VH-VL binders against q8is19r433to663. Designs and how they scored, part 2

Target 1, 231 residues: q8is19r433to663
Amino acid sequence: GSNIIAQQITIIDNEMLMAIPPSQFLHKSFSKESKSPQFHDMVSKFNEWARWTSSEILSKEKLVERVVTLSFFIDLAKSCVELGNYNAANAIVGGLNHSSISRLKLTWERLSTKVTQDYDRLLSLFDLSMNYKNYRDEIKSTKAKIIPYLGLFPKDLIAIEEGNDNFTNNNLINTEKFRLLYQTIKKIQSYQQPLFTFKTSEPIKQYLKNISNGLSEEKDFHSISHKLEPR

## First folded at step 1 (VH-VL)

Design c10 (framework fv_cixutumumab)
Fold by ESMFold2-Fast, scan of step 1:
Structure c10 (fold): chain C 231 residues (1-231), chain A 122 residues (1-122), chain B 108 residues (1-108)
Amino acid sequence: as target 1 above (231 residues)
Amino acid sequence: EVQLVQSGAEVKKPGSSVKVSCKASGGTFSSYAISWVRQAPGQGLEWMGGIIPIFGTANYAQKFQGRVTITADKSTSTAYMELSSLRSEDTAVYYCARDSYEWLSDYYMDVWGKGTTVTVSS
Amino acid sequence: SSELTQDPAVSVALGQTVRITCQGDSLRSYYATWYQQKPGQAPILVIYGKNNRPSGIPDRFSGSSSGNTASLTITGAQAEDEADYYCNSRDSSGNHVVFGGGTKLTVL
């Protein structure tokens, strides 16, 4: 079975995804928060998942508690992938990959073999190489409903916009450019469907919605990391 | 282990207010939410509202919004429910209940007070 | 309105299995919690979450949920199980708690 926390994260991510009007992807509206508030809410939440991951691990002064917390977040990311939530899974992996966390060798060396293997699989899945090839292949092969990593859509839209002129060399409208933009937006809309597969745990959901209340700031992560595990 | 002790029965006139108390003993009061639930004679259970003492924030059912006030005093481990502008249909047994939380569950009312009978009559 | 609906009455023969149901749109999103109430007494918790029993509640009580329906099952009903059973859950907003109308269980 799926972890209840991964289920609540998935409910939150799906609600936020559903709330984004398609117009926020038109005319580069996503580049300005004032023109794309729902899109930026989801971006902020993605960053919050990543910061939560790093902050929780760094909050554990005792090595044993730090190992348990690190193992928890690896299992949480794995559970998110199993539920089809690639967005939150990638955010959590980002938090685990933060240099303030990756340098904690005493913590990492105490992970079980199974947890280490799970982490390696997650790193492979979200590898940046070849324009996220492993991730893109995975989501194309999956027939289940998913929450995709939303951050790739602005990147793809910008690449289409900047790689193609609005007009052809003969000063005619570039219909292919606008077709590609439309197709990308339609793809985003295809993911904006209700899941209705998990029960809501309201206390957990509210905790996760307000998770920033107890988090350390990223500017302090390296300082905290070096105090926990000096050179 | 944990017990909820409610104040005694009340007889009130229409238009007046009633304030029922619920004192928690045993356990840590601030670790729980407290709900208020009423039951009119021969009728079902009806949730009125609840409070999480550590946050001090109360939440009310729409039907009672504006007439009910739920408060908590952490120093005495006591929750209160005050219902104003009483009507004859407010005649009921009023229960307080502790909302416990488990990491893999939602809140659930695991400990109930014995109830306070409030009769609204002229 | 996100209110919960229960049948007002159900009967079961001693030693047999009975299923009490609770229906409402909010149950698609939230677990139902089940309470037993005997005449003149406060309710007691019998099932919470997916299928959890508090200490002191017999193993014959179990819970299940699917779609907009939650069920309380009593296997091998005993005479002392005769009572009113209430479900509750959160409304569609998640901010308020709502109770079902209650089901009177008669053990024959």
Scores: ipSAE 0.000, ipTM 0.462, lowest interface PAE 14.6, mean pLDDT 83

Design c11 (framework fv_cixutumumab)
Fold by ESMFold2-Fast, scan of step 1:
Structure c11 (fold): chain C 231 residues (1-231), chain A 124 residues (1-124), chain B 108 residues (1-108)
Amino acid sequence: as target 1 above (231 residues)
Amino acid sequence: EVQLVQSGAEVKKPGSSVKVSCKASGGTFSNYAISWVRQAPGQGLEWMGGIIPMFGTANYAQKFQGRVTITADKSTSTAYMELSSLRSEDTAVYYCARTGEDYSELFDYYMDVWGKGTTVTVSS
Amino acid sequence: SSELTQDPAVSVALGQTVRITCQGDSLRSYYATWYQQKPGQAPILVIYGKNNRPSGIPDRFSGSSSGNTASLTITGAQAEDEADYYCNSRDSSGNHLVFGGGTKLTVL
C-alpha cells in the first residue's frame, strides 16, 4: 500500500536532494535551469508528484474508483509526512487541491470521516498563511531526518537579499546579510544526509522515476473534470 | 579534524606588500568563514577581517580598509591575506582562524580552529 | 581597543576562583567569546556563546553575561591556566569583530 510507495518516493526525493550542490543556491543560480540542473530536477519531480496525483484521480470514470484513488493519495501524503518527507507530501496536497480535483463534490462527499480529517490536517500543515507558519513550526520542532519543502529555500534567499543592503550606511559590507545567507545555506546542507532506514524496491522505484510517461497534460484537467462531474 | 597551515615567515621593506596564505586540510573549507587576526609584539589581538569563501564575500575592520585584501581559492582550499603599503608598525604575527556559527542565534561567530601564525617583519 | 574593555592584569592563588571581565555596549546585544593565549602560541577557544565549552576545555571554565558585561570564571585555578585571556564580540554596529585588550592572569 501507501506506506511502501511513500518510502520509495522518499528515497527518490532524498537522492535528488543529496545531489544538489550548494552553489546552485548562490547568486540566484536557482532562477536558471542551466545554472542549477539538480535543483530544477527536484523541482520538476515535485511537479510530477502533483500532476500524477491529479491525473490518476481524473483517470477514474467510475465514482467508486475515484473515491478509492482520492483516499489513497490522502493516505500517501499522510505517510510521506510520517516519514519526514514534507516535500512530496506538499506536492501531493497541491495535486489534491488543484481546482479540477477540488470541484469533484460527489467524490469528496463519499470520503470517510477519518480520511476527511486527515486531509484537513494536511491542508492546515501546508497552509501558506503567515509565510507557511504551521509548516515552519512543525519542522523546527523535529530532530528526526526530514526532507523539507524545497520551494521555500529560494523564497527565503531572495527575501534576505532584497530585504538587506550589500553595504552598510558607512559603505562597508553588510556582514549580517551575509550571515543570514550563510545560515540558510548551512540549514539546507544539514538536510542532505543519506537514508539508512528505508529498503529500496527497485520495480516500484523505477515506476515512480518514470511516472511522467503516463500522465495527462494539465491543460486537459478541467475538461476531464467537467466530463466526470458536470456542474 | 581540520588544520589550518600558514605560509612561512616574511621580511619586507616599508612600502611593499605581503601576502600570507592559510591552507585548510582535513575538513570542509568553503562552508566556514576564515578570519585574519594579527598581534604586534607585546600587544593584544586585532581582528583584520574575514571571508566567507562560499560567497566570495570579504569584510574588513575599519582600521585596515583600503590596505588589506582577503581572498580565497576554493580549488586549493587556501585563503590569503594581502597587506599593502607596509609600515614598521605592521610588524606582527598574523593568524588565520576558522569562524563558524551554529544556526542557533544563541551562538556568535567564534574562531574554533587557528593557524600557528606567520611572523611578518617590516624593516629597512 | 576602546569598544571592549578588560583589566590588563589579575592574579589568583592556586586552587582559588578568579573572574575576568569584559565591558562594552555591544555586549547588551551579543555574547562574548573567550580565548586563552600562552606565550609563543596561537590563541585557543575556551568559551563561546553565553557559556559553551569546546571539547577538551576543562569544566572549571565558565562564562556569564549581564547587561554590558561578560565574564570568564575559572573555578579552582591551576598553574597551567596562567595565560592572557581575550574577550571577542561584535562591535555596536554588528558588522565587525572586536577584541578586548586582554587580561594577563598570574597564578600564584
Scores: ipSAE 0.000, ipTM 0.408, lowest interface PAE 17.3, mean pLDDT 82

Design c2 (framework fv_cixutumumab)
Fold by ESMFold2-Fast, scan of step 1:
Structure c2 (fold): chain C 231 residues (1-231), chain A 121 residues (1-121), chain B 108 residues (1-108)
Amino acid sequence: as target 1 above (231 residues)
Amino acid sequence: EVQLVQSGAEVKKPGSSVKVSCKASGGTFSSYAISWVRQAPGQGLEWMGGIIPIFGTANYAQKFQGRVTITADKSTSTAYMELSSLRSEDTAVYYCAREEYWGDYYGMDVWGKGTTVTVSS
Amino acid sequence: SSELTQDPAVSVALGQTVRITCQGDSLRSYYATWYQQKPGQAPILVIYGKNNRPSGIPDRFSGSSSGNTASLTITGAQAEDEADYYCNSRDSSGNHVVFGGGTKLTVL
């Protein structure tokens, strides 16, 4: 079942990505919700994917159900990667790697070898070391339609803006700075295409759109975790 | 490939509850949503609610909110519909149906044969 | 009242064409599906989306959609097509499923 859910997540993420006007990536507009509402809608949804992952696992009082749910979310993240949705996959991995989840040793120990290996590959893919080298290398080699990890665009744009002057020492326009900004924006726009044509499941899509209803608050995660598996 | 097998006919007294089962055979139970639809004698089809088994999340038509509970047991590939506070007007054939999706389109492509529930004094 | 409106009955002569219509505001956003039901039997899906047939449904069945209206057309009606026909869609919120009142088709 995780593939159909991954498809619905990808439809949602693609619709949200396409809705972001390019202006929201200019002049650090993304730093303020009032200046970048569509960008922040997608950021909020990314955070909901992560919180949903943690909340669902923590909602399972029985160990056997918790193992099944943990396995499901690992498969779901893998399915997202296979569909080219790196954004949601990274969000789900973030939820799985949350301290309230990673501490559940009895749950993790009962995963199958295959699922454990799948999780290890996901952790490697989204490892933040060397400026997300593994992730960046993978998307460079892919020619298929993807939804990239949204959080890297603000980081790249800030680095270009702050690392380069608008003018050279000779009071000439710094063409290299503006070339880099242009290339980055064009790259973002290249991902804003309606190229995913999956089967739409309205019940699943609507559930995923309204997922924030009934989620546990992050401040409660650690308390719930310790009640499920004390020490 | 997928077949939905429903539990047998029920005769209930007013004020009681009835729980109808719908067991899926073939295919992957968690890959689709299950809807419950009823039909009173000589009347049309009426949607009661549905469930997405993989999440255990159900939604209900407003008319039945508070009286209907839809659940699923993934281990037995079985969905259940429980209707409480039965009235004579609840006498109907109750169907379960699988919702399938084709891009922007949807349909209930596999139906159970129906369970007759009769509510009488 | 129902969100999807159908005429309660229509008749067609053997071999002729009949159109059954379904009307509702939700059809501007969601496609209708069509079901055939014969006495004592469960419904069967005959059309989904604008004009798609499940395997086993004869090509004489077709669908169309425009604005707030969806139509089921049966070209060259056969005696076996005599049945009740229901349209089905999502409500305006997209969260609930709604059926039309049904149309009884008589083949003369």
Scores: ipSAE 0.000, ipTM 0.429, lowest interface PAE 17.3, mean pLDDT 84

Design c3 (framework fv_cixutumumab)
Fold by ESMFold2-Fast, scan of step 1:
Structure c3 (fold): chain C 231 residues (1-231), chain A 123 residues (1-123), chain B 108 residues (1-108)
Amino acid sequence: as target 1 above (231 residues)
Amino acid sequence: EVQLVQSGAEVKKPGSSVKVSCKASGGTFSSYAISWVRQAPGQGLEWMGGIIPIFGTANYAQKFQGRVTITADKSTSTAYMELSSLRSEDTAVYYCARSEYYDTLYYYYMDVWGKGTTVTVSS
Amino acid sequence: SSELTQDPAVSVALGQTVRITCQGDSLRSYYATWYQQKPGQAPILVIYGENNRPSGIPDRFSGSSSGNTASLTITGAQAEDEADYYCNSRDSSGNHLVFGGGTKLTVL
């Protein structure tokens, strides 16, 4: 099952999150890979989760196998949300919502009603509209340990840094800017806590750490998609 | 080429104060905190406190509260540690170190260290 | 320090594996950072954030954490690894950094 795999993904994501020094979120260090190697390792892994999702579905030439694989990844994303791993869940949804996957109408129409409803809920949760309002509302109401969507932190920090001067019009320190930065850093720190509840499966963990080996390149997704289900 | 350059050795009398300086590269002051750590001869390391220059906030270990003052001058990229009411037990090498931090109370690892300043307190 | 406890000394044969341990209640919540110090020199950061190595630190150094215990492991110990090793984490309040008492590693 998808639950065991979601647990291993969450262990990997949390280990990577824990490894990011807070300085990599300060002064736009995250904008340069050389200044933020651990942050960019986690960004790379996020992109691997998304590419893995699309590549696995596109690897299935038989319609029935594509339906099973699509259903699996929707269940996997749902399991990640249930474990508090919004980062991997969003990555998987990104892979499912890729144009090369979303166009496979024959595959999507064969999904069960339950799986389709689960996917609709995931799309709603990670909807970009109103600055990720649904996601932000969800995590504000959640009191459990979570792994937040990694990409939201740089966006928020850049907005604070570039939307606010270091000094007020009277040449005084802008205390509001530094208060917002301080609170954002404290929030990031609150997410960097160890997991003590999930059992490690070394074979699955090893596979997931090395999933980029053997995946299709994104540049090939479109052509593969059209061969599987022509217009 | 990140480096921390500390002031020279000091010899002080009991009851006096000492002020040690630590000059950092400009990038350190915009991204990191500065911690102060001491080591008495043949003894272990002891964290005294630190300062986050961009916030102007200092945090002190309980043992040194009221005796230590840590400051930073952004214009010269120099941090200072002043220890008052000196005793013979304060004889030590004093290090400044560049610290990661989460917030004003959450200092983290120290990746670049000064060479240390020897302070001897004798009568 | 009473907050973080280390054995004062440990020995390892050249090429063998050694584990240096740090114990304290705060380690249930916070990772240990590890420093190497050779006589007459400033400390050098060797492990942070559980198992991260700064540039220049050999990959034979690794960190781990379980419950109230953090460990620094050196696999295939070399003569140059002979030094004092200090763990560093938080006091019981969580507001201040504290060091363990240090472990002197002798490479036989």
Scores: ipSAE 0.000, ipTM 0.404, lowest interface PAE 19.0, mean pLDDT 83

Design c4 (framework fv_cixutumumab)
Fold by ESMFold2-Fast, scan of step 1:
Order: structure tokens, then C-alpha cells, then sequence
Structure c4 (fold): chain C 231 residues (1-231), chain A 124 residues (1-124), chain B 108 residues (1-108)
């Protein structure tokens, strides 16, 4: 079930993370796809995980099947967190929290109490308040190999660059600014490590690599949602 | 895991210079900033400055600007602190420490590995 | 002079809870980091980033922050906790490291 799929997602995410050269985080290279192709490949895949989540739920015309699918993706996000894959977990939660999905009140009200509690914990973990404080606190406490939420690195690097001068008030090189930039990049590099215990299922891995081939376009989500539950 | 090994005690005359070494063993020297912190007898801790070895850049507390020079030799995994124009009030224990940045936005940084300290006595 | 202020001394009875405080305007923007120093020894990192403990630091140590004040709490103080405690943070510019004056903890 969800655990084997979470493992394959994590293998894919880790392969993509390891493929990103550190140079793609220098000089705002991440802001241009032409200068940061591997970084943008991973961003694209994050968006595909989210769209896959929403698309699969919206593909279920029958309420019971929609409830089962919603429950599955909540369990999948939870499994990703348990495996240390915060990137895919956040992408899936993003797909679940999409307006086309969150409005499906008949579907949400039929979730078990346990699954609802699991989702509430995921929402709390990925809450953007206080600059993702809950998420940042959790990853600091872990000793295991993780895949962090990729989207925070560009934000942090821009904040350091734009919040700090290249020179101090005494017209000296601001080594604290460069230390912060360097340490952030080294932190990213520290996550680029091989997985040790996951088993590859090649059929599932290939399906997940090519997930975009069967997905509905996001522009159609609202229309589909209202046809399923007009209220 | 990194250990920091400092050079031995020094006795110096006023007006001379002292150069203290700090050698990293057991881990990656270049991945961290190295800070220098001193402590005069019966006094508190005082940050002097630090260096990021991979960048070759050093930053100094304003009080020590012009008298302190912090350098690093990546080939030997050794950082140095040289203090010139020594005065009696420079008598202190000098520590090197690995300064680890965890997360800028939260202010998460700390000196998690320390050398044992080098006693510098300035006397006539 | 230090931009971070600590009381110079505090005492606690064995097994009781003690709170050591650090005050400064920079703490509105940055979390304090806490160090323990015993006579003749180098400092050791006890708390970083509000309330994180390095490996090997007992769970009786915790951190908190509010406004311009950071606190180190030792719940159920042990004899071995008798030491000087220093807070550490950034100066107002964020460019330099600054230490508090230190608090001597006596365990009775």
C-alpha cells in the first residue's frame, strides 16, 4: 500500500536532490531555469506530486471511491514524513489543501476520525506561520537521512542576500553574510546522501516517474470539483 | 566528529605578538567557521573574531580590529589567531571553537566543539 | 560592555528547578545559545535555537524566549550542574557574536 509507494517517491526525490549541483544555488541561479535545470526538475516534480494528488481524487465520480482515495493520500503523506521525505509530504498536503479538493465537504465529512487527526497533524507540520517554524523545528531534531522541503532554500538564500550588505558599516567585507550563505549551501549539500534501506520496485518507480502522462490540467480542477459536488 | 587541538601555553613580553594554533582532527575542517573566544582571569567569555576557511575570509570584533589577525591553512586543517602589541590586560585563556550555523531565520547557530584553551600570560 | 545582561549569580537546592535569564534587545530578533563552563574547562554547548539540545545534553535542560529575554531552565538540578552559564547571540547588526556576562550557578 502507501508505504511501498512512499518508498518509491523517496527514491525518485533523492535521486533528483543528489543531481543538483551546489552552483545552482549560487548568485540566484535558481531564479532562471536555464541556469538551474536540475533544481527546476525537482521543482517541477514537486508540482507533479501535488497535481497528481488533486487529479486522482477528482477522477473519482463515486463518493465512496473519492473518500478511499482521499484517505490514501493522507496516509501517503504521513508515510513520506515517517521516511524523512518532507518534500513529497508537503507537495501531497498542498494537493489535498487545493481549493478544488478542500471544498468537497461530502468527501471530507466521511473520513474516519483517525485519518482526520492524521491530516490535522500534517497541516500543523507544514503550517507556513512563523516562517515554517513547526517544520523547521522538526527537521532540526531528526538524526536520520531526510529530504527537506526544497522550496525554503531559495527563499532563505534571497533573504540572506537582500537582508545583508556585502560590506559592514566600517566598509569591511561582511563575513557574517558570506558565512550564512555558505552554511546554507553546505546544509543543502549535507542532505545529498544515498538512501541505505529502501527497496526499488521498478514498475511502481516508472509509473511515478511518468505520473504527468495521465493527469488532468490544474485549470480544469475547479470545473471538475463543482460537477462532483455542486454545493 | 571534529576535535580541536590548540598549541601550548605562552609567556610573552608587553609589545610582542603571540600566534595560537587550532588544528581540527577527525572531521571536515572547511565546512565550518572557526571562532576565537578569550577569557581573562575571573572574567567572562569575549568573542574576538572568526574565519570561514573555505572562503578565506575573517571577521573581527571592533575592539580587536587592527591588532588581531585570524588565518587558516586548509592543507593542515589549522586555524591561527595572532594578537599583536600585547598588553598585560591581554593575559587570558584563548579558545578556538567550531561555529556551526543551523538556520539563519531562527538565529540557530552555536559553537558546538571547543579547543581546551591556550593560556597566554603577558608579563615584564 | 556586553549587549546581553545576565545576573552574576543564582543558587538552587538539589533536585529543584532554576531559571537563568539573559536580556538584550537583539533577543527580539535572534534566539540565545547557552553554554556551560566548569572551572579549568572549555565551555560546552547546552542549548541552541530557542530549545534544542545537542546530543549528550540531559533533558533536564530547556530553553525559552519571550520579547527581549531568553531563559535557560534546569529542572531537577543535580550537583554536576554547578557551573558558570553564558548566553550568546548576535549583536544588533546581526554581524557579530556577543556573550552575556555569565551566571554562576551554585547547587546547594
Amino acid sequence: as target 1 above (231 residues)
Amino acid sequence: EVQLVQSGAEVKKPGSSVKVSCKASGGTFSDYAISWVRQAPGQGLEWMGGIIPILGTANYAQKFQGRVTITADKSTSTAYMELSSLRSEDTAVYYCARDTYYEFWSGDYGMDVWGKGTTVTVSS
Amino acid sequence: SSELTQDPAVSVALGQTVRITCQGDSLRSYYATWYQQKPGQAPILVIYGKNNRPSGIPDRFSGSSSGNTASLTITGAQAEDEADYYCNSRDSSGNHVVFGGGTKLTVL
Scores: ipSAE 0.000, ipTM 0.395, lowest interface PAE 19.4, mean pLDDT 81

Design c5 (framework fv_cixutumumab)
Fold by ESMFold2-Fast, scan of step 1:
Order: structure tokens, then C-alpha cells, then sequence
Structure c5 (fold): chain C 231 residues (1-231), chain A 123 residues (1-123), chain B 108 residues (1-108)
């Protein structure tokens, strides 16, 4: 079940991560799709994981099916974390935490205690408080191969770029700024390693690659949500 | 840690406009909403609107629709709130805050707050 | 329109339990989020989602909800908990944010 799907998601995410040239992290190139197409492919896929999560839950007219589907995506996010894929796990948690999903109180109330505890741990892990402290502490403590949350790369690079001038007051190159940028990019490159521990399921992989087929538009989520569980 | 740094206090005359800035440092600017929340002296918190910089579209509270404009400059990680046709009752502390949404979902929370910008409207 | 209602003031004795309540029709659909504000300071997030605490918030703070009512509970109130507490949630459309009027907590 969820473990094989988590494995295929991780293969896809890792292939996309490895395809990003380091140049796409230079000179704020990541801020413009035309200058960073592979980076934005991965951002687009992250958003697809989140929208897929919300759309699948909202597609279930029957309460019992929504509970099963909600439980599945919580287990899927947990499986992604266990495989070291923090990127997809965070995307799925984002989809679960969408207001159109979080409002389905009847659905959430019917989750098992175990699944509720798993979700609470995921929310804690991806808590954005203190600059993602819980997440950053977690990835610092692990020695395993991971796929980090992609969104923190631009954040860290922008902080360095904006906080430091290119030249010192003496019109000399600011070596500290460029050292920090180089170290950050080198850290990103350290995550761009092939995964050899998972077996590919081509049918599942192709489904997941083309998952945007049939997804509901986000603008429709609240309308659908209110029809499923009216006030 | 993420910080939101706001521009300094403003004193304005009725009928003028004010533009307050909010610069994000140490955090992801483009994918998280920056909202504006005001508080009149001795009164409660009031949400005015917010913007997710990567989408470029702002969402406004009905009360402020037509008077408030919220924008973002991704290159400087700065969000702006411009309030026009100022009245004495617009005297308040204006906070920027991160949330309640991000590009792929909601936490429905404002987790990081600026220190506030005092705007005084007097004749 | 679904406004959020809070009692303007509540008091609790040191070490005792207090419940601060937020009511509104939107709470049937959306969770309340809770903030603490001390004089001259910006609000700080205390509880979000159903019952989640940000890092640094003591475990004596908890959240609950039932029907159109959400509550912030402080078990074993401390002097430092004296502050204004605000709830917020989404309006009935799900696109706008609304705040409650705030509750001033006095620790006796």
C-alpha cells in the first residue's frame, strides 16, 4: 500500500532533484521560471503532490471513503518521512492542512487514535515556527540519504544574498558572502545523489508522473468541501 | 530565525494615503502569505488582507476592499500595505504577519509577527 | 455574517484552571487559532489547528472545539499568563480571516 507509493514518489522527487543544475541556485535564478526550469519543475511537482492530496479526499462523497482516504494520505506522508523524503511529506501535509480539508470535522473525528497521533507528529515536524526548527533539527540528526524540503533552498540563499554586499567598504570582494553561498550550494549538491535501494514500479511511477490528469482546481475546493460537509 | 521588519511610524492627514513596508529576513518569502492586521488603541485585532508573493494576487477583507492595496516585491522580500482615503479611525498599530496560508495549503495561523507600525491620522 | 464572540474579561486564581471561549458559526467548519498579547507587544501564536502548540509554548495551554465553540484552556495558570487572548478563524466563505474581540485574562 502506502509504502510502495512513497517509494515511487521518492524515485520521482530524487530524479527531479538530481536534474537541477547548480546554476539555477545562482543570482536568484530560482525566482524566475525561465532561468530555472528544472527547479520550477520540482516546485510544480511539489504543488501537484499537495493538490493531489486535497483533490483525492474531496472526490469522496461518502464519509467512510473520506476517512479511509484521509488515513491513507497521513500514512503516505509518514512513509515518505521514513524513507527520508521530507519534500513530498511536507507537500502532502500541506494538502491535508488545506482549509477545504481541515474543515471536514466529521471526517477528522472518525480517524483512529494512531492515525491522529501520526498526523500530530507530522504537523510538529513541519511546524514553520522558529524557521522550521523541528524540521532542521531532524535533518541535522540523520545520517541517512534524504530529499530535503525544496522550499528552504531559495530561502537560505536569499537570506545570504540580501544580508551581504558583493563588495566591502574598501571595494574588495566580500569573501565571506561568497563563501556562504558556495557552502550552501555545495550542501544542496550533497543531496543530489542517486537512490539505489528502491525498485521501480513503472505503472505506479507513470501514474504519479501524470497525476495532474483529473485533479480538481484549487478554486473549486471550498465549494466541494461545503457540499460534502455543510455547515 | 524568521523576522519581519516594518517601516517606521507615520503621521498623516485625513484624506491622504499611507504605505507601510514589511521586510522578511531569514525566511522563505515567496511561498508564504504576508498578511496585514491592525489594532486601534485599546481595541482588538482586525485582519485587512494578505498576499502570497509567488501568486502576486492579494485577498482583502470586505471592509477594506477598494481602500487597501497589498503588494509584494520578491526581489527585496518586502510586502507593502497602502491604505488610502485616511480617516481618524484609521489611527492604529499596523502589523504584518506570516500566514495564514502558503502556496500549497494552510496552517490557518499567523506564526511570525512584525513589531508593528504606528499610523496616526490627525488634522 | 459569522463573527467570532469572546467574553471581554475573565479572571483566574494562581495555579487554577481557566477556559477562554470563542463562539461563531464558522467554527463548525474551521479550527480556531489562539494568540497571546501583552501590553505594547505584538501577538504571539499559542494554539493552532485543533490542539497544536508551537515550540516554546508551555504544555499547560491546550485547545478544544465542539460545534460552534472553541476553547483555550490554561491548566495551572501562572502570573506570566496575564494577557489579552484572541481567537481567529476563517469566515463562512473560507477566504477571509476574522478575529474575536479578545479576552483580558487577570491572574489573581
Amino acid sequence: as target 1 above (231 residues)
Amino acid sequence: EVQLVQSGAEVKKPGSSVKVSCKASGGTFSSYAISWVRQAPGQGLEWMGGIIPIFGTANYAQKFQGRVTITADKSTSTAYMELSSLRSEDTAVYYCARGPEYSYGFLDAFDIWGKGTTVTVSS
Amino acid sequence: SSELTQDPAVSVALGQTVRITCQGDSLRDYYATWYQQKPGQAPILVIYGKNNRPSGIPDRFSGSSSGNTASLTITGAQAEDEADYYCNSRDSSGYHVVFGGGTKLTVL
Scores: ipSAE 0.000, ipTM 0.441, lowest interface PAE 14.3, mean pLDDT 84

Design c6 (framework fv_cixutumumab)
Fold by ESMFold2-Fast, scan of step 1:
Order: C-alpha cells, then structure tokens, then sequence
Structure c6 (fold): chain C 231 residues (1-231), chain A 123 residues (1-123), chain B 108 residues (1-108)
C-alpha cells in the first residue's frame, strides 16, 4: 500500500537530510551545487517526488486507471504527513497541483468525496498564505520526529540575510542578524535525527532511489495532458 | 495559471516620481519574492531590487539605493515600484517578475514576468 | 563596471550548435540563469540552476558552468531561436542580482 511506500520515502528523505552539513546553509552555499552537494541531492530528490507524481498520472491513458493513480498519490501524501514527512508530502502535492494535472477535469470529478476532502486538507496545510502559516503552526504543535519542508530553510535564510545588514549604523557587527541565522541553523540540526520505528524494504527503497530512470520530462507534461483530455 | 498584470504607460517630467504596480493573479504567491527589472531603449536588462512581501523585506541594487522604493500590499497581491528624482536616463520599460518559482527551488530565478510598463521621462 | 560579461553578438547557421558565454567571478560561487528576449516582448526563462529547463523550453537548450564561466548551448539552432540572451546571477556579495549585457543571436 501507500503506507509502506511512504515509510521507504521517509527513510530516503531522512538519510539525505542527515547527510547535509550545516555549512551548506551558510553564506548562501545552497545557491551552487559545487558548494552544497548534499543539499542539492535532497532538492533533486524533492523534485523527483513531484515529477514522479505527475508522470505516473499522465502515463495512464485510461480514465479509470488515471483516477486510481490520482487517488493513490493523494493517499500517499496523506500517509507522508501522518509519518511526519512534510517534505515528501509537499513534493507530492506540488506534483498533483501541476497545471498539467489540475486541468484533467474528467479525472478530478471522478474522485470520491473522501479523497477530495483529503486533498483539500493537504492544500490547506501547504498553503503559501501568511508565509506557510498553516504548515508552520502544525510543525510547532507536534512532538513527533519530523522531516520538515526543505525549501523553507533557504527562504528564511535569504530573508534574514537580505533584510539585515552585516554591520550596524556604527560599523559594528550586527549581532541580531547572526543570532537569527544561528537559531535557524540550530533548528535545521534539531531535525537531523535517526528514525526510530521504520523498517527497510530493500526492493522498494531501491526502486524509489532510482525512479528518475523511467519518468517523463516536465517539458512533455502539457502535451501529454492535452492528448489525454483535450477540452 | 499565474499572471503578473502591470499598470499602464507613464509620461513624466524630470525631477518627478513614478509608481508602477504589479498585480499577481492566478495563484497564491504573497510569500514569493517579486523583483523589478528595467530596460532602457536598445539596452540590456538591469535589476533594480525585489521584495519578499510576507516579511515586508525589500532589497535594492546599489545604483538605485535612495531613489527606489519597493512595497507590497498583501491584501491585493500587488507589488509597487516607486522611482523618484526622475532623469531622462530613467526612460525605460519596467518589468516585474516573480522570484522563487513554482518548482519549490529556493535559489533566485524569475519564472513569470509582467508584460512591462513603459515610462518616458521628457521635458 | 558590470559583474557579468557577455559578447554583444553571435551568429549561427540553421541546424548548427552555438554557445553563448557569461563570465564573472561570482560564477565561481553561484549558477547563472538564462533568459531569452524577442523584440517587443518580456524575457522568458530558458535555463535555471545547474541545467534545469522550464516546461515548454525545447531540449536543444542546455546550460553548463566551469570556473568563472557559464554557458548556454543551443544544439541544432532553429530560426525561432533568434533573440537576445541574458545571463543573470548573484553579485560577489551574494546580496544583489546582476545581469550580463546580453548577446544578440542571429540565425543565418
């Protein structure tokens, strides 16, 4: 099912998260792959989760199979949230919310009410409004081990860096700026912890590690989408 | 579908100021950065600055520091660029562009651009 | 002075490969992003990051980076590729964005 797959995704995401040295979040090192290889590995995997989601749905020529696949990925994203993996859940939601997928009106209208409700809750959770307030509120309230949405950290670091000078008006080092950066890095490190209860399924894990080998490219998505549902 | 809709063309006298608007539609992106880029006739692109609306944090290119003000109104999903003390050299097309695109990538790139606003400064 | 330098013009024959280059010290630390602009139109994103293409950009477009140089390669140039191409990256401080001067591509 979706739960075993969500577990393997979470093992992969956590291994990648733990491999990122904190230095890769300093001095905007995350902006260039040569300076932040582990960060970019995890960014690439996030994009693979999203592209995998869109590609699998678009690979289904028959409406019935497309509905089943769409339902599966909504369920998978929900399972990821339940396991505390907000990173993969957001990636999957991104793939579902891609314009090539969201335009498939015949597919979406055939979802069950329950699945539609689940998707609406996921969209609400990952809503960009008020700087991801719903997401930030949820992760603050949880006591469980989580994998946070990776992309939010560079956004916060850039905002701190560009909103604050390195020096005060008196040419002194801006200690507030560096305290904010330090606290953000410490928060990232607090998430870099081992998983306690997950067991590896090696065949599924290896498949998920190498999913890019069979995926359609994003440049082809709209062409495929329009062939499946022209109007 | 994301779209950036800019205000109409302006004709201004030297020494005055101009305020150009950029309204975001077709998606929720008040948390995304919006940059302003200008292009003088027959010249290249020049970044002026940008704003992250949710943090109310603006960042300006050195050349425009003190003359440009970039603001955002989150309630209307509209960003503004105001340029003061206008000179004839400020005659240009002014573009707004969405920074930090749809794919979830966080290093800067402009995935959607407005169509541009022509500002002419003449006596 | 400009942080990023591009040659003003380059020509390529239909179906041939052309490489447009962008040079600057900041490119040792940051990847370049590439934009295409046709007369009377706003720029469009062609390549971002290491070598990522937005939806709708043909696979003949690719990006690369080595040392202080970033390159946009068009393999098998088409007539519709005739345009101005701009590189964009962070300045050496990392705090501001800067554009190259632009390269006018003529497809013969």
Amino acid sequence: as target 1 above (231 residues)
Amino acid sequence: EVQLVQSGAEVKKPGSSVKVSCKASGGTFSSYAISWVRQAPGQGLEWMGGIIPIFDTANYAQKFQGRVTITADKSTSTAYMELSSLRSEDTAVYYCARELGYSGYDYPYFDYWGKGTTVTVSS
Amino acid sequence: SSELTQDPAVSVALGQTVRITCQGDSLRSYYATWYQQKPGQAPILVIYGKNNRPSGIPDRFSGSSSGNTASLTITGAQAEDEADYYCNSRDSSGNHLVFGGGTKLTVL
Scores: ipSAE 0.000, ipTM 0.400, lowest interface PAE 18.1, mean pLDDT 82

